# Ledger of designs, part 38: miniprotein binders against b1l550

Target 1, 279 residues: b1l550
Amino acid sequence: MRLPEELLERARDIHSEAPSHRIKLDRVGSFGLKVPVEFKGFLLLAEADVWVSLPEGRRGVDLSRQVEAIYELSNPPKDPFSLCREAAISLLEKLNYADSSGVSIRFDAPLQDGESLKYYGVEISSIASDEIINKIRVEILGMTACPCTAELIRAYKSSEIAATHTQRSLGILEVSTKAEHPDPDKLASIIERAMSSPLRTYTKRPDEGGLVIRSLSNARLAEDVVREMIHLFLEEFGHLPEDTHILAAVRSMESVHMHDIYAERSFSLDEIRKEISSH

## First folded at step 21 (miniprotein)

Design ln1
Fold by ESMFold2, last read:
Parts: structure tokens; C-alpha cells; sequence
Structure ln1 (fold): chain B 279 residues (1-279), chain A 82 residues (1-82)
């Protein structure tokens, strides 16, 4: 059933009315949209959220306009970072009663793994108001080998037996900055290099043996991984603005426990530089 | 109309800034500085229009971006001289 078009001329514009309670809202939007993006030669189906602020004097948001803002920019598919940033600006233009807008885009990023592919999680966002702040979160699995158990086994036999428990660990880097979104492949590489060993989609027996030996020779606590991530991040991205904010974290699914281990550090670039220079 | 026109110039400037970022990833520092300079020109046009329209939030947004672009140009000039 399609209603007559003439009703549009007679009906009140509910969205533009004042609400019964004049209370501003911080985020009103459409969440879980599917948008195509082009990332490093791959065409991916990403999930997007879009929102704007709503002033106290306006009853509703023109939701179709905000959805149109991102879809108009997504055809043909393009770089998700430009899409994210430009859509945030376009939202403020199209919904000019808003004081701020935001866009988030999430996808699994392909990463070459020898003769195969693996992936890692990416979520980018851009929030536009008086400032435009760009945020990226990268999550990738790696392998950690427990140094405590390895040392106990070595000491027990006073021999060349080397063994410990290994587990998957999820590394997380999240960066908020006024500059360009950092390259997610570089963030993923930082996380992966901080682990005892990378995970592989596929290995042959000789390569699998080498992977295990490497992990034992590079045994690390979750705390060690976080510290190494921060160290490597500063080497690669220490040039970003001083007020850039970073979160570095690891969630380790310890194979010998019923629970996970978690380690985390948040900092701004100027904060961590002062901390390091004080020692 | 004038608010929409100011946003048009702002978006053009922002696209130039994004191009400068792309050039910097490739190591093309002088070309990136040229893009930043062109972006600054577009932002100054956007600011003039926004001031005539009296849109204070848009004025603050444009002024903030001008401030950042000038900082970024200054950093690139240091690299080119050093």
C-alpha cells in the first residue's frame, strides 16, 4: 500500500517541531548500515554507523538524509578512510541544525600470509564538530608463549628440554588524532611483532616446527606485549600531534586458566614522552 | 545557500588535505606542501563566506582547520630546509 503523495502537503513536519521536553541529544543516528569499500585492492562489505547531535529545540532527525549522506559517497566504492571522514563532514552540511556528527566504519582487513591470506579487525571513525577527530582501532590475534612455565621446566630438569604453554592473544591498538588515520597495516604489524610469534593460516610441518621454536625463544607475558607495542608504536608514529591519544592492550586466552589475562595502557604522546624521559 | 557554499569550499579544502596526506605517505613532501597551500586558500574563501552568513559554529570549525593546516605547512617547511 502506497499512500497518496498529496498527504505530504497536508501533514505536519513532525521532525522540525519543538519537542515536549527541550533536552538536547548527543547521538541520534542509523546503526548497522552495510557499505561497500575498497581497501588495498579488495572490495569489502563494511558495517557503518552514522549519527548527529540533536539540539533541544528540534523534535527529530531527518534520518533518511543522514543515511543518504553516506550512501551518496559510497557509490562507487572507495577508500573507507576518505569515506568516513567525508561522510562526517557531509552530515553537518546536510543536517545543519546539528552541532556534531559522527561516522564509524568496521571491516575485516585482508593481510598477506605467505601463499595465503589472513585478516584483522579494523574500526575507523571520524567525529566532526568544531574539530575533526579521526580514530582507528585495530585488533589482531597473535601467539604468546609463557616465560614463567618455560623457566620452571628448564630449571626442573637442568637440561635442554624446552616447553611451555602457548595461546592465542588478541592485541589492540586504538589511536585518536586530528591528523590522518594511521595505516591499519602498520598498526597490525606493530601488534604482531610485539607477540611471541605471528599466527599463520597455513603451515607445512617444517615451518610449523620453526614457528614453535621461535615462540619459545621470544616468550612474553601479556604485560611485555603491551610495553613492546607502545615502544614500537612510538618508533613508527611518534611524529603524530602531541595530543594524539593511544590505547594499547592485550587480552590473552591463557591455555592453562579458566579465564583470560588482560593488560592495558592509555596515554597521549606528550604524556608518554615525559614519562620515558624522566628515567 | 551561503552556508552550503561555505561547506563546499571546506570540503574541497579537506579533499586537498587528504591528497596531501596521500602524497606524504609516498614521500612527496614538496607536492604535499603545495596541496596544503591550495587547501589554505580554499579555507580562507570558506571563512569569508561563513563570516558573512554569521554561522558561528562553522566559523570556529573553519578557523580550527586553518590553524592545523598552517601548523602542518610549518612542519613540512622544516623538513624541506633540514
Amino acid sequence: as target 1 above (279 residues)
Amino acid sequence: DPVKEAFKYFMEAYRLIQEAWRLLRKGDVEEAAEEYEEALEKLEEALEIAKEAGNERLIRMIKKMIEWVKEWIEELEKKLKG
Scores: ipSAE 0.694, ipTM 0.906, lowest interface PAE 1.4, mean pLDDT 89
Fold by OpenDDE base, fold request of step 22:
Structure ln1 (fold): chain B 279 residues (1-279), chain A 82 residues (1-82)
Amino acid sequence: as target 1 above (279 residues)
Amino acid sequence: DPVKEAFKYFMEAYRLIQEAWRLLRKGDVEEAAEEYEEALEKLEEALEIAKEAGNERLIRMIKKMIEWVKEWIEELEKKLKG
């Protein structure tokens, strides 16, 4: 049922009223939208959040305009990167009272693994204000083997390959930059290469044995994984602007403990280069 | 609406920037530079319209983007000369 137009003219615009408390809000928006995106030849249904800032003198945000902004740009489906960036700009256009806008798009990205598929988690964001900042977060699971336990076992029983506990570990790279979003497949590859071994969706017996042997032969602490991620990131993405900000992290789901081991480093490209050069 | 018009030019400029990024990924540096130059022209148009509208926030955003595009052009020029 559509309300009669006459009633609408009599209704107060609640959103434009002065609030009871004059306080600016940083983010007001719609979270958990579903939008179609095209990624690597796949049509995916992604989750999206859209928001804007709210001035102290305005009671509410025109939420319908936010929803319109992203859906107008998502039909026909397009790549999530340009969708994110353009939607952030469109939000500022449609909601001119806002000082800033933001868009976040999340989905599982397909990754070819032989004849099967793997996946990694992706969150693409763009924030528009005086500057447009693009952010991407990639999460992918790998396998780590503990070098400490391996050393203990080696000391006890002389073997070329020491047994040790292995576990799934979640690697995380988050990049914020004024440039385009870094390639998520490359980020995922960096994370996998920083671990003891990748995970496989499908393994034949020889492949499974080889995977485990590789892991044992490449035992790494959570700390080692993070440092290796940073090293590999600098090799691949050292061309990004110096003010680019990176979070490298790993959460190891330790198989001998009920808790996880976590390690992280936050840095800018200029900062980390100075640190490495000083050594 | 001058604000909407300024945003139109800004969006066009940003699409050109995105095209430049696409071209750079393909190794087409010269064509990317052309797209940046065209983007800069659109941004300058957007800036004039935004100034007429007196929208300070939009002016700041456009000025910052102009600064970035100029930096990106300079970086590409160094690559082309080297």
Scores: ipSAE 0.821, ipTM 0.941, lowest interface PAE 0.6, mean pLDDT 93
Fold by OpenDDE base, last read:
Structure ln1 (fold): chain B 279 residues (1-279), chain A 82 residues (1-82)
Amino acid sequence: as target 1 above (279 residues)
Amino acid sequence: DPVKEAFKYFMEAYRLIQEAWRLLRKGDVEEAAEEYEEALEKLEEALEIAKEAGNERLIRMIKKMIEWVKEWIEELEKKLKG
């Protein structure tokens, strides 16, 4: 039942009122929206967050306009990158009192694994203010083998390939840039290549053995993984703007401990280039 | 509404930029450059409208984008000459 229009004329616009405390808010929006996107030939239902800043003199945000902004652009479904970028701009247009806007779109991206699929997590974001900044976060699981335990076992029992504990490790690359969002498949590939071995959705017996042996032969600390991720990232994406910001991280779910091992490095491209050139 | 009109031109420009990016991924550098140039024209139009509207934030945003597009064009020109 729609309220009669006559009643609406009598109602105060609560959102436009002065707040009790004149304080700017950084983010006000709707979180956990579901929007369709097209990605690599798949139609996916993604989760989306939309928000704007709120000036100190305004009590509230017109949240309905935020929701309209992203849904208007998502019909028909399109790629999540352009959707994210355009929605951020549209939010500023629709909510002219806002100094900044933001959109985040999250989904599991399909990744071909032989005749099957595996996946990685993707979060695509765009923030619009005086500048439009594009951000992408990719998370994918791999396998690591511990080189320390391997060395201990090798010392105890002479073997070319020493047994060691293995575990799942989550690799993370987050990139923030003024340029186009980096290719998430490439980012996922970098993370996988930085691990001892990738994970497989399914393996045949000979493949399973080979996968484990490969992992053991390429034992890596969490620290090694992060450094390798950075190295591979620079090779693939060194052409990005120098002010591009990167977070490389790994969370290793160590099989011999109840806790995880975590390592990270945050850097800009210009910063890391200077660091490497000094050696 | 001048602000709305300025945003219209800005959005059109940004779509052209996105098209340029797509073309670059395909290796179509010359066509990408053309899209950037067209985007720049749209941004300049947006800027004029935004100035008339007196919207300082929008003016800043457009100016920054113009700066970026010019940089991107310059980078492409270097690639085409090399």
Scores: ipSAE 0.813, ipTM 0.939, lowest interface PAE 0.6, mean pLDDT 93
Fold by ESMFold2, fold request of step 22:
Structure ln1 (fold): chain B 279 residues (1-279), chain A 82 residues (1-82)
Amino acid sequence: as target 1 above (279 residues)
Amino acid sequence: DPVKEAFKYFMEAYRLIQEAWRLLRKGDVEEAAEEYEEALEKLEEALEIAKEAGNERLIRMIKKMIEWVKEWIEELEKKLKG
């Protein structure tokens, strides 16, 4: 049942009223929206959050305008980066009482893996205020081989046994910049190359043997992985604006322990260059 | 609605900026610079309209983007020279 449009003349506009307590809100929005996106030839169903700030003098947010901002731009499906950035601008236009707007889009990105595919996690966001800041978070699993146990086994009675514990490690790169969102495949590649070896969807026996040998030849602590991620990031993306902010992290699911190990470093490009040059 | 019109020019400019980024990924530096220059024209139109409307928040947003695009053009000019 559709109600008569004439009621708009008689009804209070609840959203535009002043609230009983004049307190501004930082994020008011619609979360968990499903939006179609096209990513590198794949049509994916992504999850999106949209929000705006709410000034102290306004009681509520026009919910339908928030949803319009992203869905109008999502048909036909297009790349999630343009969708994210443009939706953030559209939110601020449609809800111009706000000081800021934000959009987050999350999806699993397909990645070529030999004759098969694997995936990694992507979350992008754009926040529009006086500035438009673009953020991307990429996470992908790799394999690490413990160098401490490897050395202990090598030293034990001059053993020729090449052994250590290996485990899945989740690598994370987050980048926040005024420039274009970095290519998530390049970020995923940086994370994988920092690990002892990549994970594969499947392997045949000769390939599995090679993977194991690679991991043992490239044994790394979680701390080593974070440092290598930073090094590789600077080689690939050192050209980004100096105020670009990065977080590099690893969560290692240590196979011989009941708990995970975590290592993390955040920095701006300006900050890390000064730190490196001081040593 | 002048605020809506200013946002229209701003979005057009932002789409040109995104096209410049796409061209740069392909190595088309001169074409990217042309897109940035066209974006500046759209941003200056947006700024004029925003000033006439008296929308201070939108004025700040447009001015910041103009500042960034000018920086990006300067960076491209260095690449073309070098």
Scores: ipSAE 0.725, ipTM 0.917, lowest interface PAE 1.3, mean pLDDT 89
Fold by OpenDDE base, fold request of step 24:
Structure ln1 (fold): chain B 279 residues (1-279), chain A 82 residues (1-82)
Amino acid sequence: as target 1 above (279 residues)
Amino acid sequence: DPVKEAFKYFMEAYRLIQEAWRLLRKGDVEEAAEEYEEALEKLEEALEIAKEAGNERLIRMIKKMIEWVKEWIEELEKKLKG
């Protein structure tokens, strides 16, 4: 049943009315949309959030236009990066009363692991206002081995390769920049290389043993992992604008504790370069 | 609608910028520079339209993007001369 157009003309536009309280809202939008994206030859169903700011003099946002904005751009499916950026701009175009817009797209990215697949988490966002800022967050699990326990066991048993507790650790790189979203595969690679070893979806016996031995031989604190991520990031992405902001973090799900160990560093490229150059 | 028209040019410019980024990833620096220059032209058109419309927010956004594109072009020029 469609309402007659004549009745629609009689209806007040509630969204355009003055609110009871003249207060600007930072974000009003639709969260948990599902949008198709093409990524590395895969067609993925990603989760998306779209929002705009709401001026103090407007009661509500035209939410239907937000949904239209992203779906118009997502058909046919395209890469999530351009979708994110273009959708943010389209939101401002469609909702001209908004001072800012934002889009977030989340999905699990496939990563080849021999004949199988593993994955890492991706969240892409673009914020459009006076500036367009692109943000990407990559999360991937690796394995860490504790060097402290290894040292204790080495001292006790006099073994060259000391046993130690190992655990899954979540590495996180978040990058905010005026430039293009950094390549998520490269970010994931940096995180994996910063760990004691990567995780494997499929292992044969010799490979599994080798993986564990590698971890034991490359024992790293959570702090070590973060520092290594930063180091590797600078090598790969040092060409990004100096005002690019980075969060490097690790959450180690320590196997000997009920709690996690967490370490992070937030920095801009200019800041961290100055810090490193001072030594 | 001048505002919509300005956004049209802005979107076109931003797509050109994205193309430049793609080209840069491939190592096609000269072609990327051409895309940036074309983007700059589109942004300048967008700016004039936005000024006529009196949309201060859009003007600021376009000006900022122009600034960035110019910076990116300068960076590429340095790479090409070096």
Scores: ipSAE 0.813, ipTM 0.939, lowest interface PAE 0.6, mean pLDDT 93

Design ln1
Fold by ESMFold2, fold request of step 22:
Structure ln1 (fold): chain B 279 residues (1-279), chain A 82 residues (1-82)
Amino acid sequence: as target 1 above (279 residues)
Amino acid sequence: DPVKEAFKYFMEAYRLIQEAWRLLRKGDVEEAAEEYEEALEKLEEALEIAKEAGNERLIRMIKKMIEWVKEWIEELEKKLKG
């Protein structure tokens, strides 16, 4: 059903009115949109949020223009990074009463895993105001093996038993920069290489044994996983602008405890370089 | 609509900046510098239109991007000279 077009001439534009309480809003948006993206040869159905700031003198946001901003750019499916950044700019164009706009896009990124696939989590965002700031968060699970328990067991039987508790650990890298979004595969690789071992979608028993033995030979504290993530990040992305902000974190679901361990460090590239060069 | 026209030039510039980033990933430094220079031309056009329209928020956005692109060109010139 379609209503007569001439009603637009008679109806008030509720959105452009002043609100009864003149209070600005930081984010007014459409959340949970489904958008197609093309990522490294895969066609994925991503989830997107779009928003703008709303000045104190405007009652509402033109929601259809807001949704239009991202969907006009998403057909045909394209690279999620350029989609994210360009949609943020388009929001300011279409809703030019706003001081700022934002777009986030979330998807599971595929990784080759032998003859199969595994996935890791990606959330990208772009926030446009006086500046355009691009942010990416990557989360991937790996395996960690406790070096403290490994040493205790080794001492008990003098290398007769090579054992320790192992657990899933969630590694997190979050990067905020005025330059392009970092490649999420590279971020995921950094996280996995910092762990004791990667996780597999499935393994045959000999390969499973090898995976566990690798984790034992590469036992790491959660704290050292974070340090290794930072070291590897600087090798790969040290060229980014000096004011680039990073969060590196790990949450280890310690298999022998009722609780998890968490470690994190936030820094700018400028900060960490000065810290390292002073030692 | 001069505000929409200014955004058109800004978006064109931003797409050139994104192309420069793509070229840098391939190691094509000279080509990336050319894209940045073309982006500056588009940004100056956008700025002129935004000033005529009196849109202070858009002016600040364009000026900030010009500042960043000039910084990025300076960084590339160091690579080319070095």
Scores: ipSAE 0.708, ipTM 0.910, lowest interface PAE 1.4, mean pLDDT 90
Fold by OpenDDE base, fold request of step 22:
Structure ln1 (fold): chain B 279 residues (1-279), chain A 82 residues (1-82)
Amino acid sequence: as target 1 above (279 residues)
Amino acid sequence: DPVKEAFKYFMEAYRLIQEAWRLLRKGDVEEAAEEYEEALEKLEEALEIAKEAGNERLIRMIKKMIEWVKEWIEELEKKLKG
């Protein structure tokens, strides 16, 4: 049932009323929207969050306008990067009382793996206020082999390739910048190359054996993985603005423990360059 | 609404910036520079409108973007001359 327009004129605008408590809110929005995006030739249904700030003198946000903002830009489907950036700006335009806006888009990104597909997790965000900041988070699983256990076993039984425990490890790169979002495929590649070996969707026996042998021959601590990620990142993305912020992290699901091993480093490009040059 | 008009010009400018980024990824540096210059013109128009509207937040946002675009142009010019 649609209410008659005449009744709408009599209704109070609840959102524009003064709140009982004059307190600014940082984020008010719709979370868990589904929006179509085009990515690398795939049409994907992504999850999206949209929000704006709310001034102290306004009771509520017009949430319908937020939803309209992102869906207007999503038809026809476009790349998630431009969608994210443009939606953030559109939110500020449509909701003039807001001091800031934000958009986050999440999906699994496809990667070709032989005749099959593997994937990585990606979250693309843009925040608009006095500045527009673009943020991207990439998460991809790889495999690590422990060099410590390998050394112990080598000492016990002389072999060129020592047995060791292996596990899945989640690598994380998060980048915040005033520039465009970094290429997520490149970020995923950096993470994979920083580990002992990548994961494969399918393996035949020879391939599986080779994958494991490669891991054993390239054993790395969680700490090694993070340091390698940073090193590779600087080689590929050293051209980004100096105030670009990076989080490099790994969560290793170590097979000999019930708990995970975690390592991280947060830094700006300017900071890390100074650190490396001092050595 | 002058605020909406300013946002229109800002959005147009930002789309030009995005196009410049696309061109840079393809190695089209000269064309990218042209897009940045056009974006800068749009931002200047947006700024004038925003000033007329008296929207301080929007003015700050536009000024910051102008600063960034100018920096990006300078960086490209260095690459073209080197």
Scores: ipSAE 0.801, ipTM 0.935, lowest interface PAE 0.6, mean pLDDT 93
Fold by ESMFold2, fold request of step 24:
Structure ln1 (fold): chain B 279 residues (1-279), chain A 82 residues (1-82)
Amino acid sequence: as target 1 above (279 residues)
Amino acid sequence: DPVKEAFKYFMEAYRLIQEAWRLLRKGDVEEAAEEYEEALEKLEEALEIAKEAGNERLIRMIKKMIEWVKEWIEELEKKLKG
């Protein structure tokens, strides 16, 4: 049932009223929207959040205009990065009382894995105000092998055993920049290359053995993985603006412990360059 | 509505910037510079309209993007001329 249109003449516009308490809000939005996107030939169903700032003098946000801003741009499905950035701009246009807007889009990105596929996590954001800042977070699992235990086993009874504890480790790269979002596949590759070995969807026995041998030959602490991620990031993306901000982190699910190990470093490009140059 | 018209030119400029980024990924540096230059023209149009409308936040947003595009053009021009 549709209500009669003439009721609009009688009803107050609650959203445009002044609130009882004149307090600015930083983020008022619609969260958990489902949007179709096209990523590298795949049609994916992503999850999106949209928001705007709300000035002290406005009681509510026009929710339908928020949702309209992203859905109008998502049909037909398109590149999630352009969708994210353009929706953030569209939010400011449609909700011109706001000082800032933001859009986040989350999806599992397919990645070729031999004859199969694997997936890694992507969250992109664009925040528009006086500036437009593009942010991407990538998470992918890899394998780490502990070098400390490997050394102890090597020394044990003059042992020929090449062994240590191995575990899945979650690598994280997060980048905020005024330039375009970095390619998530390149970020995922940086993370995997920093690990002792990548993970595979499946392997045959000879391939599995090789993977394990690789990990043992390339033993790394979580701290080493973070440092290597930073090194590889600078090689690939050192051309980004100097005020680009990066977070590199690893959460290692250490197989011999009841708890996880976590290492992280955040920095801007100008900060890390000065740090490296001082050595 | 002049504010909406200014946003129209801003979005057109931003799409040209995104195209420049795509061209740079392909190594098409001269074409990317042309897209940046066209984006700058659209941004200058957006700025004139925003100034007429007196929208200070939009003026700041457009000016910041003009600043960034000019920096990006300068960087590409150095590469092209050595």
Scores: ipSAE 0.723, ipTM 0.914, lowest interface PAE 1.3, mean pLDDT 89
Fold by OpenDDE base, fold request of step 24:
Structure ln1 (fold): chain B 279 residues (1-279), chain A 82 residues (1-82)
Amino acid sequence: as target 1 above (279 residues)
Amino acid sequence: DPVKEAFKYFMEAYRLIQEAWRLLRKGDVEEAAEEYEEALEKLEEALEIAKEAGNERLIRMIKKMIEWVKEWIEELEKKLKG
């Protein structure tokens, strides 16, 4: 039963009241919404967060308007990139008292692996204020082989292919830019190519053997992987604005330790170019 | 509501920008430039409306976007001449 309309007219607008404490909030919104998106021919149910800033003189945010903003744009389902960007703008329109808005959309992106599928993690965000900044984070698992152990084994045993410990490693590329969100498939490809080998959902014995041999022949430290990711990124995305910010990272779940090995580099395109040119 | 109207023009401009990006991915540089130019026109309209409304935040946002679109156009022009 809906409350009678007459009663609603008598109700105070709690959100527009002055707060007890005049303090600005950075983010107020709805987290964990589910929105349909179209990605590479797949209809996916993505998780979304929507928020705006709250000025010091306003008690609360009109949360219903936030939810409306993203769902109006998500029907019919569309690509998550335009949805994210447009929703951020729509939030500012609907909630004009806010100085900034933000949208985040998370999903697992399908990646073809023979007759099966593997996946990588995607988080897209857009923040609108004086500027509109687009951010994408891609995470994909690969395999690394340790070159240090390989060298030790090679020193003691003459083998054509040196054995070494291998492990699953998570590669991360995060890009923030005023331009379009970079292509997540390209980012995922960069990460995979930077590792010793990709992971496979389905392998036959010959393929599995080949995959491992490839890894052993392409042994890389976590540090190597990050540097390779940066190198490959510059080759593919060097056309992005100079103020584009990148985080390249790897978390290696080392098979010989209880802990993970982590390496990262944060940089802008202008900074890294200057660094490379100076050497 | 002048603020809503300004946002309407801004959103239209932004969709044109997104179309330009799509065209660029396909290698259609000339068509992309046309979309940017149209976006710029929409942004200028949005700016006028926003100024009338006295919405300083919106004015700043639109001005920044105009700056970016102009930069993008210049970059494309360099590619077309080279």
Scores: ipSAE 0.818, ipTM 0.940, lowest interface PAE 0.6, mean pLDDT 93
Fold by ESMFold2, last read:
Structure ln1 (fold): chain B 279 residues (1-279), chain A 82 residues (1-82)
Amino acid sequence: as target 1 above (279 residues)
Amino acid sequence: DPVKEAFKYFMEAYRLIQEAWRLLRKGDVEEAAEEYEEALEKLEEALEIAKEAGNERLIRMIKKMIEWVKEWIEELEKKLKG
């Protein structure tokens, strides 16, 4: 049922009124929208959040305009990065009483794994205010092998037993920049190469054996993985703007413990270069 | 509405910047520089309209983007010299 359009002439515009309590709000939006995206030849189902700031003198946000901002750009499906950035700009245009806007898009990205696929987590966002800040977070699982236990077992019976505990570790890279979102596949590759070995969708027994041997030969602490991620990131992305901010982290699901181990370092490119140059 | 008009030119410029990024991923450096130059022209138009509207946040937003595009153009022109 559609109501008569002329009612708009008689009804109060509730959203444009002043609120009873004049308090600015930082984020007012529509969260959990389903958006189809096209990523590297795949059509994926993504989840999006959209929001704007709300000044202290305005009672409400025109929420339908928020949803229009992203859906007008998302059908037919397109590249999620352009969608994210453009929707953030469109939000400020459509809701020009706001001083900032934001869009987040989350999806599982496919990654080639032999003759199969595996997936890793991607969340991109664009925040528009005085400047447009583009952020990407990638998360991918790998395998780590504990060097401490490996050394204890080696000392127990020199060269008779090559063993240690192995576990899944979640690697995290998060990058904030005023330039283009970094390629998530390159970020995922950095994380995987920093681990003791990658995880596979499936293996045949000889390949499984090789994977385990590789992990034992490349035993790494969570701290070592984070340092390696930073090293590899600088090799691949050292050309980004100096004020680019990075977070590198590992959450290791230690197989011999009831709890996880976590290591993290955040930095700007300017900051880390000064740190490295001082040695 | 001059604020909406300024955003129209800003979005047109931003789409040109995104096209430049796409071209750079393909190694088309000269064509990317041309897209950046066209984006800069659109940004200057957006800036004039934003100043007429008196929208200080939008003015700062456009000016920051102009600064970045000019830096990117200079970087690409150095690469083209060989």
Scores: ipSAE 0.625, ipTM 0.879, lowest interface PAE 1.8, mean pLDDT 90

